# VH-VL binders against p14714r889to1111: the designs that were tried, part 34

Target 1, 223 residues: p14714r889to1111
Amino acid sequence: YLRHEVKDPEKAISFLQDLLHSSGLSEDQKRLLRTSVLCREQLAKVISDSDIEGIEEGYVELDCSEFGLQESLEAVVKQVMELSIERKVQISCDYPQEVSSMRLYGDNLRLQQILSETLLSSIRFTPALRGLCVSFKVIARIEAIGKRMKRVELEFRIIHPAPGLPEDLVREMFQPLRKGTSREGLGLHITQKLVKLMERGTLRYLRESEMSAFVILTEFPLI
Key: E = the ipSAE of ESMFold2; O = the ipSAE of OpenDDE; V2 = 0.75 times the mean of E and O plus 0.25 times the DockQ between their complexes.

## First folded at step 15 (VH-VL; framework fv_ontamalimab)

Design t2 (at its last look DockQ between E and O 0.06; V2 from the best seeds 0.00; counts 0 for: pae E 6.0 > 2, placed apart)
Fold by OpenDDE, look of step 15:
Structure t2 (fold): chain C 223 residues (1-223), chain A 118 residues (1-118), chain B 112 residues (1-112)
Amino acid sequence: as target 1 above (223 residues)
Amino acid sequence: QVQLVQSGAEVKKPGASVKVSCKASGYTFTSYGIHWVRQAPGQGLEWMGWISPYSGNTNYAQKVQGRVTMTADTSTSTAYMDLRSLRSDDTAVYYCARGDYFRGMDVWGQGTTVTVSS
Amino acid sequence: DIVMTQTPLSLSVTPGQPASISCKSSQSLLHSDGNTYLYWYLQKPGQPPQLLIYEVSNRFSGVPDRFSGSGSGTDFTLKISRVEAEDVGIYYCMQGTHWPYTFGQGTKVEIK
C-alpha cells in the first residue's frame, strides 16, 4: 500500500528535479540538486524493498553503477544534518581529497543507506552536550589488480563519544530479528545485512571507554 | 566508577515472592543491559535472565519462566528482579550484572542472599 | 540450551606453577557476526564473580597478563602461567552467543 501511495509523489519530485536541472542552475545549485536526486533515489529504493525478509536472507541484488564517492558522502551527511543540528552534535568529516575524487563502481544507494543509518544512529546516541562531535572518517587503500585495473578498499569509521549505542540495539543489529525488535534495531540490522551483501563487506561496532565506532569495510572497483 | 549495589538479604516462606533491586551508578544506565545470575549454596552460577533498560526487552531462563519479572527504572537507574512462587530450591545468592554485548557481564553487584524456608 | 563442560572440576596448584582449565561447549559458539562469545569468570571466596576474559582471549581491564584464553568453535582453554595465591577461587566459563546464557560447572582452584 505504501509503495503505491508514494510512487506518484516520488515521480513528481523526480520530474521537478529534472526541470530544475534544465532551468539554468548555478554550480552550487546543481550540487544541491544532485544531492537531492541521490536522496530521492535512495528513498525510492528503500520504499521498493518489498520484502525485508529478503534482505535478511541475503536475496537482494545490488544495483551497481558508476558513482562519485564525494557525492555519495555528501548525500549521507545531508541526511543526518537535521538531527545533528537538533542534537547539537557536530559532524566532522575526515577524508583525504583523493577519496573525495574517487569514481567507483557499485551500489551507491545502498552505500548511502548504510552510511546514513550508522551515522544517524551515532548522532542519536551521542549525549546532547555542546561540543561533542561525531567523526566520519574514510580511509582508502588502493590495490592494483593486474596492469590497468584498480580496486579500492574503503573503511568508513564513524566515531562517536561514549557510551555509544544501547546494548540492546547492538544486540538487535547482530542477532536474528525477533518479534519486538525496535525500529532502530531493525534499521541497524538491515544495515548490517546490506553491508554483508557488498563485496568484502563487513560491519563492526566498537565500544570503548571513551568512544564507540562503526567500522564498515567494503571494496569497490576504482574507475 | 561503575557500580551495582543490590538490596539486602531476604528471608521468605515458600509461595511468597521476593523483589531484589540493583542500583546502577557510574555509567549510562540505558546503554547497557542487566543480567541476573543466581548461585545456590555450594553450587555454580545459573543465568536467570536479561533486561534492556533501554527498550524493556527481556529474556528469561526457561527454569524461571513464568515466575520471574525483570524491570528497570531509568529514572532511578535501578533494575528489579521479582521472583514469585518461591520454593526451597530458590534459596541462593542473586547477582545483578551489567551486560555488554561484547564483554558479557563485566560488572557485578555484591549479591543478595535470598533464603526460602518454611 | 548450550551445555558448557569444564575440566577439571578441581585443581590444586603449587604457587608459581601453571594451570590450565578446559571448557567445551555442546555446539559452536561462533556467532553469525563472526565473533565468539566465550567468557571466563573468577569468583574468589566470598565475592561475586569477576570477569577475566571476554571473547575467548581478551583480558578484561586490570586482569594480569598471566591469564590467557584461547580456543575456537567448541573448545576453549584458560591458562594461568604462574598461579598466585590471589588466584584462588572458582573459575567459570560462560557462553553468550546464544540464549540462554549458560555457565560451566566451575573449576575450583586451590593452592597446595
Scores: ipSAE 0.885, ipTM 0.942, lowest interface PAE 0.5, mean pLDDT 94
Fold by ESMFold2, look of step 15:
Structure t2 (fold): chain C 223 residues (1-223), chain A 118 residues (1-118), chain B 112 residues (1-112)
Amino acid sequence: as target 1 above (223 residues)
Amino acid sequence: QVQLVQSGAEVKKPGASVKVSCKASGYTFTSYGIHWVRQAPGQGLEWMGWISPYSGNTNYAQKVQGRVTMTADTSTSTAYMDLRSLRSDDTAVYYCARGDYFRGMDVWGQGTTVTVSS
Amino acid sequence: DIVMTQTPLSLSVTPGQPASISCKSSQSLLHSDGNTYLYWYLQKPGQPPQLLIYEVSNRFSGVPDRFSGSGSGTDFTLKISRVEAEDVGIYYCMQGTHWPYTFGQGTKVEIK
């Protein structure tokens, strides 16, 4: 009952719809962006059904199980593929079979949620120009604990062309929620909090002259 | 398997230049930055700069700005540090180190001794 | 540039006893992303530096649990709960929150 209130989704959607109409986008671009706005509405409703206060305070329990990394990564790419096609932004995946073939113990749903949100944001803020690409890299470091016990540190890199996310959106991702937080900022903020709930989880957003990137570090037991 | 192997010791006169190489192996070279750190005899560590092999972007310490050039050759997985207009106080061991976004400089080369003397 | 100040500059420790090294920065090392990029390195005699601790308190792979890091903002501490002969060397803190990266002066740890 006593939960922190999130900014009214209907007002946030109205703002995005007004922005859509005021932009210099073509009719095709506007239709593609409307699909993204509607997808964000559905995601925001899912987040609202979650215990937002528990995520903010770090009380949410992870729902851990055995899962295959390849299936998780493929599901993430498929979840964002429709927006990728609509915005004419290609997704380039860069991870060796040895990494993707790993079986892990952890919260697969939260991992997919984190990766999907960061991929979605990266696609949304990539200019709709021919041949532009979002790069999805996975880098693994195996930590041996004795002869048979292994853990893996996974680093996920979601790299997209400059300029990347607006500065205000990056600030909303890392600062405490407040009145006026955009719907996209809310989604990214929740994602950042979910990363911190993951074992040794850390998220950075990097800006360089030709590209920007989400980099996410987390750790899982190997099975 | 991750390894950085540096070029051998150099002896130079003041005013000359030196180019130290750092060959990376055991990882994807373009996925990590390369830092250069030096240590004068009996002194502490001094950060000199960083390069992204992915983008070619660099950041240099102000003390060496204008005298140093850091490059990376992705075809050979080798980073280079060129230091020009050498002075006697550039005598040091020069290290390269792999730059991890979270763990910092997690893998170091063996060091290259550069001696600048008349 | 961010100045990193270590104290003491030298420690002489009886084997099995604890050691503590302080590192103070001239500015907060809290990054806008909520992380603090404070590192500890050990340089053993005749060797390159090696990473011990990253992000204030995380032990790097293979680092014994007798090493621990703590702190926030501008004040940081490395502790060794029981100093062993292999821990001899010079310890450096380093910040990676602000460009350019900067090291502390080093703390030499010796066995009595």
Scores: ipSAE 0.126, ipTM 0.652, lowest interface PAE 6.0, mean pLDDT 83
ESMFold2 (binder alone), look of step 15: mean pLDDT 94; pTM 0.953

Design t3 (at its last look DockQ between E and O 0.04; V2 from the best seeds 0.00; counts 0 for: placed apart)
Fold by ESMFold2, look of step 15:
Structure t3 (fold): chain C 223 residues (1-223), chain A 118 residues (1-118), chain B 112 residues (1-112)
Amino acid sequence: as target 1 above (223 residues)
Amino acid sequence: QVQLVQSGAEVKKPGASVKVSCKASGYTFTSYGIHWVRQAPGQGLEWMGWISPYSGNTNYAQKVQGRVTMTADTSTSTAYMDLRSLRSDDTAVYYCARGDYYRGMDVWGQGTTVTVSS
Amino acid sequence: DIVMTQTPLSLSVTPGQPASISCKSSQSLLHSDGTTYLYWYLQKPGQPPQLLIYEVSNRFSGVPDRFSGSGSGTDFTLKISRVEAEDVGIYYCMQGTHWPYTFGQGTKVEIK
């Protein structure tokens, strides 16, 4: 589905990782390189998991590790920036440092895939008018489970001007794949399936008079 | 201001066809679906089908499958329902309604009376 | 096709008194996305239907708070806490979880 836009992502990822390891970079330069590596890893995973049957049937297994939420969110925004510029749609981020500084255990690349697809769709269906924006909000609720473990419920809101997605695309997102499913509908359907694989994952698309929004809930162990 | 305005009443003979129009205004036509629902005299509501003006995708009730064609013209923001091979039991008021995935049929047209009589 | 069964089919209510309408589906209306697509419509005399309730219990904009919906799975209820003269008409439940969409038979509500 993204294969036409990425020719050899594994070699690009390897090169950037070698560069990060070998150089005495500033902390800002290291953050930029780590973000670029995460973006390329997410693209490679999307391409390798383009087998729609495997995702639809639930054969995909989550690949969990420790990750920083800040770097993940920055990678998501970077992944959609080309379309944002092309369509003249601004992206407004609203998440406090307490949330973004969290370190979590989970599938970082699938989280990025979910967030980037919903953000891309929101940009795609925002009118090309100067000053319009897509809002990206993150809300956290920490829960103490048992004596020594904590989990965080994350709520991601991707908000864009009304009317938002065509009703048919919302339908394609939640209904079984069928012959003739659009390319946009396929991407959203895969995203919905991936959200269901996440811990307590839910996805809802809201349509209101002034705005429409993706609302995504999931949980992670907090490191 | 969101409105659906339908074409006028029609009288047809058995075996003929009818094409009812539904002109939308006050909202982005391609962002919502269009449903067609009919109501025979003194009877309840019967869902006939749905069309996406965005994609042209349709879904029809089995009772009218093969006899109905629903279309949408985005340049005029108008949906159409074409019912062929009319019978006396097709006599009804035909409604169009704007469809949202969660809220359902939230705005309805005024209805179009179709009478099938020899 | 999902059969939607309403009871009662007719209801006479003294103004200001409560009313309750039952709707039962032939199979669960819970969608795999976690949403139950159960709707209530009112058709006032000489008018097209109008949406009252969506997703079992959410009032559509402009609908008075005397209307409430409840239920789950296959059993659903519309309640009117105090019936007013303007509430007269035929109430329909409808399901949108499964193609084709289907309506109940209707419940005629009258003032006595």
Scores: ipSAE 0.663, ipTM 0.852, lowest interface PAE 1.5, mean pLDDT 86
Fold by OpenDDE, look of step 16:
Structure t3 (fold): chain C 223 residues (1-223), chain A 118 residues (1-118), chain B 112 residues (1-112)
Amino acid sequence: as target 1 above (223 residues)
Amino acid sequence: QVQLVQSGAEVKKPGASVKVSCKASGYTFTSYGIHWVRQAPGQGLEWMGWISPYSGNTNYAQKVQGRVTMTADTSTSTAYMDLRSLRSDDTAVYYCARGDYYRGMDVWGQGTTVTVSS
Amino acid sequence: DIVMTQTPLSLSVTPGQPASISCKSSQSLLHSDGTTYLYWYLQKPGQPPQLLIYEVSNRFSGVPDRFSGSGSGTDFTLKISRVEAEDVGIYYCMQGTHWPYTFGQGTKVEIK
């Protein structure tokens, strides 16, 4: 039912985006439009997920294509800006040029989903009245495979102030789903499962005395 | 050991200014906000304001707005509260306190007594 | 500003007996993020305040289980199941949901 109800509006948004693209936009406006397109596509993909159990069991296939990491990261940050502003939590993004300029082959929409959920959760559980910040870092390790092939191991580190996520949510993130799993927990759990679908994908949550962090590792072919 | 150590007692004349320091140790200074709370003799607690050492952002209570300036020196991990145009009703014990993330003010300084008298 | 009203302002309790303090806010303390930022502090004689309860019902580290917090919206309660001599002091509720932070008047707890 939900999928059918959102189909027409989604198509309309897509159509409008195409019209805007042809309307003589500035470079900045084109950039915003590209970001909005990525967000729309991500939304459509999430809505199309009809079988949560499939994700849980790892039966979902990734849709891989070429994408720019910079555009992906931008889409992720834009998705959490409203909450960031509301919570008065700053987002500190530090991407070296060599990282942000990478062209990769993989499922970008799933990557966006993973990063947006973890970043959103980090902001959500940061006090609003503290003027605190969430750090979003990307570390890249390039590996040469043969003479012509290169792969990159990416580490996404989302650092947020202690005490971080409630322990119950951390537990729900890594434990099998139950009837009593919270909405937040479900989101995090699905995120964890999606990461596992990615090439050499791992998700860890570190809790230290002064800060906590999501650490996401994955590997992509480098184009 | 997380600790906030405040400067010593002050005696001031009306119209003067006072600057109270709050030295933080045992944690990353820029990771936590600092609140200032005062307590007049025999009275309750009054929130004065807040500062983020990371961003420098501040929020002051209306009652002290225009007379108070909160600052933070990251190089020394010290927060400062400057209160100007002192009057007798500013006589109080002044506390700095660290705000634990969504747990309120979890660590307090020992307090600084400020007496304003002619 | 949000007004925090505590009742009673003074309480004398026999050791071993329970105590209850009410705190009411002039506006809802439920934040848009779904959390209620209501805190309880105890100020023992000659000492700075110390955190007892955060976010309505969570005991801070080291706080005995005889202390409990409850409530929602605008009505909150701190309970001490069995008052001990070391519990003497002034208890304050504080809201941290809205600027500016505001405290209750304080409740003085004494031993009979």
Scores: ipSAE 0.094, ipTM 0.582, lowest interface PAE 1.7, mean pLDDT 91
ESMFold2 (binder alone), look of step 15: mean pLDDT 94; pTM 0.953
OpenDDE, look of step 15: ipSAE 0.016; ipTM 0.548
ESMFold2, look of step 16: ipSAE 0.648; ipTM 0.845
ESMFold2 (binder alone), look of step 16: mean pLDDT 94; pTM 0.952

Design t4 (at its last look DockQ between E and O 0.83; V2 from the best seeds 0.00; counts 0 for: pae E 2.2 > 2)
Fold by ESMFold2, look of step 15:
Structure t4 (fold): chain C 223 residues (1-223), chain A 118 residues (1-118), chain B 112 residues (1-112)
Amino acid sequence: as target 1 above (223 residues)
Amino acid sequence: QVQLVQSGAEVKKPGASVKVSCKASGYTFTSYGIHWVRQAPGQGLEWMGWISPYSGNTNYAQKVQGRVTMTADTSTSTAYMDLRSLRSDDTAVYYCARGDYYRGMDVWGQGTTVTVSS
Amino acid sequence: DIVMTQTPLSLSVTPGQPASISCKSSQSLLHSDGNTYLYWYLQKPGQPPQLLIYEVSNRFSGVPDRFSGSGSGTDFTLKISRVEAEDVGIYYCMQGTEWPYTFGQGTKVEIK
């Protein structure tokens, strides 16, 4: 739609936010534009967070706000779409309307960062064979505590054909950083550290005979 | 069927080198590591090192650091262990094993006997 | 290097009776990822080692349920609830929590 070139992501975010407020766009158009704004906000956060040592040592503080899960999941899928097309790997999403319509309180951009990295890795290590795809599943369990508080445990499953990640990358994800850690290994290691910062956050990588999967658990207050 | 097949027995003199091969079949070679473990006659198991066929990264036991080179040829799905400057106490059966981060060494080769004698 | 110490080093067992092998590490095997990488291997006479137990207590595929592993931190145990003739061989514990991977000295299991 827009042919103007914007040099940096912060200016692009500001421009898109102004367009949202000043235009007569339909609700569907606003929804798509909000997703684009979320993607660019994640880029700005990543660019400004250059201190890998702070993430490694656990000094990063989460930036929590209210967010819609559906928009976050759509932003994640869009962030990986270029690689999906390049590798001819389809992404199959499996989450019910009840899950996608949830509004949560948490760090939306770090959640997107976690999901994007694991989804990108799954696509990267899926053979370019006909009929193969990466499955992105979200499972929710609502925990009602008395009459005041609802919390949701989210399980993200990112499933791809066996054999999945090379053993060396699984090792780099979970072992202390070393000289010569690969670019892919560094990204996965940082992701593993970020998951640990999430409430009740765990990350496992499963290797089975037919498939491999990232399984990510975390918990959010439900709005 | 996952299988590791090693090269045959070798007799060497002190100071020589030996190169043991380990040919993998039945799985994606670059998705798993390869460990090398040796066993001197009548003794226990000794881990020698590990290689990633994916990246070529290695880790060697201190006892053999500087004398061992582990390599992998992805075109033939074959790992190699080259041990140099052989001594009589290098006489052992040398095993290769497929490495998984969680299951450890889950599939082993049949072993290669290396005898170092003058 | 993490030292792995097995006891006993030799075990004579009447067929059908239970057996227990202890393995102690010189430091905790708990990895920062929350897992404990303690393994048990069996080497039958004339054969390469075979994996029995991984991550302390998980039986590898095809391993009979009479084999069980337990323990935490530095103290680990392999139990055979009912020893059979095919269980003869040398049992090794191994740690994979940090480089270099290290084995215990082995426990030879024999039938009386």
Scores: ipSAE 0.556, ipTM 0.798, lowest interface PAE 2.2, mean pLDDT 85
Fold by OpenDDE, look of step 15:
Structure t4 (fold): chain C 223 residues (1-223), chain A 118 residues (1-118), chain B 112 residues (1-112)
Amino acid sequence: as target 1 above (223 residues)
Amino acid sequence: QVQLVQSGAEVKKPGASVKVSCKASGYTFTSYGIHWVRQAPGQGLEWMGWISPYSGNTNYAQKVQGRVTMTADTSTSTAYMDLRSLRSDDTAVYYCARGDYYRGMDVWGQGTTVTVSS
Amino acid sequence: DIVMTQTPLSLSVTPGQPASISCKSSQSLLHSDGNTYLYWYLQKPGQPPQLLIYEVSNRFSGVPDRFSGSGSGTDFTLKISRVEAEDVGIYYCMQGTEWPYTFGQGTKVEIK
């Protein structure tokens, strides 16, 4: 029902974005528009997920295409900005220009979904103390495969101050779904499953005395 | 420092109920679970159940299922274990312990002796 | 339920000598998340249990390096390189891989 109800509005948004694109925008406006498009596409994909069980069981196919990592990361950050402001938690993005400029081949929308969920959770469970910061780090390791083919291993590290996620959410993230799984837990669980669908994808959650962190590893062909 | 302080010893008759409290301090109460473990005199450790103060979710051992209720009061950072229909074999030292997903039960209370006798 | 079996159930050790305790699980303790949730606890006389080792081989804070844990799958071992008087007590292995959590029978370690 919801899928059908949101279809027409989504299409309208898409149409309007297309019109805006052709209306003569500044570079900054184009950038915002692109980010909005990525967010809309991500939304559409999530809505299209008709069977959460399918994701749970790993039967979801990835839709791979060429994408820019910078645009992806920007879309992720924009998705959590409202919460960041509300919680008075700053987001510190830390990745070299060389990483942001990368063109990759993969399912960008799923990547955005993964990163936005983990970042959102990190912000949500950061104490609302002024001055606290969630660090969003991206580390890249390029590996040459053959003469001209390159792949990049990306590590996304989302670091947030202790105490981090409630234990129950950590459990829900890594344990099979059950009746009564929280909304937050479901999101994290799905995120974990999505990461596993990605090439050499792994998701870890670290809990230390002073900080906690999501660590997401995945590999992409580098274009 | 992280501490769990439990309520005092209890003496109960068969059929009665007991409620043991476990007050947590030194950490964010909702960030960790609370396990309850009991130990009969001269016996080993027996896991009774777990509660998440964050969600209120619980998981009980089958042996005590139906007779135990675990609760958590976030306002006072106190966990409670209510055991009903007490019988002689419920006589034990009852421990609460902080639960961490990775570290298991990393901090324990001092224990509460519950004696069930007619 | 996962059954945890410890051997031996009692151990008398001369101070300075090594000790080894085995813990076997009825099924693999490897969790789907890739971790193995095997724990070792020590209960000293008159005290509550205290965590020694978590996730097979990680020493908890304050635990002396003479304690070491190893193993995988269904077979685990706690070793004490040089037993000291303060190491007297009952050692328990516990699995936290799935509900319900279950303990071994305990191994009583005494000093000769």
Scores: ipSAE 0.874, ipTM 0.934, lowest interface PAE 0.5, mean pLDDT 94
ESMFold2 (binder alone), look of step 15: mean pLDDT 95; pTM 0.960

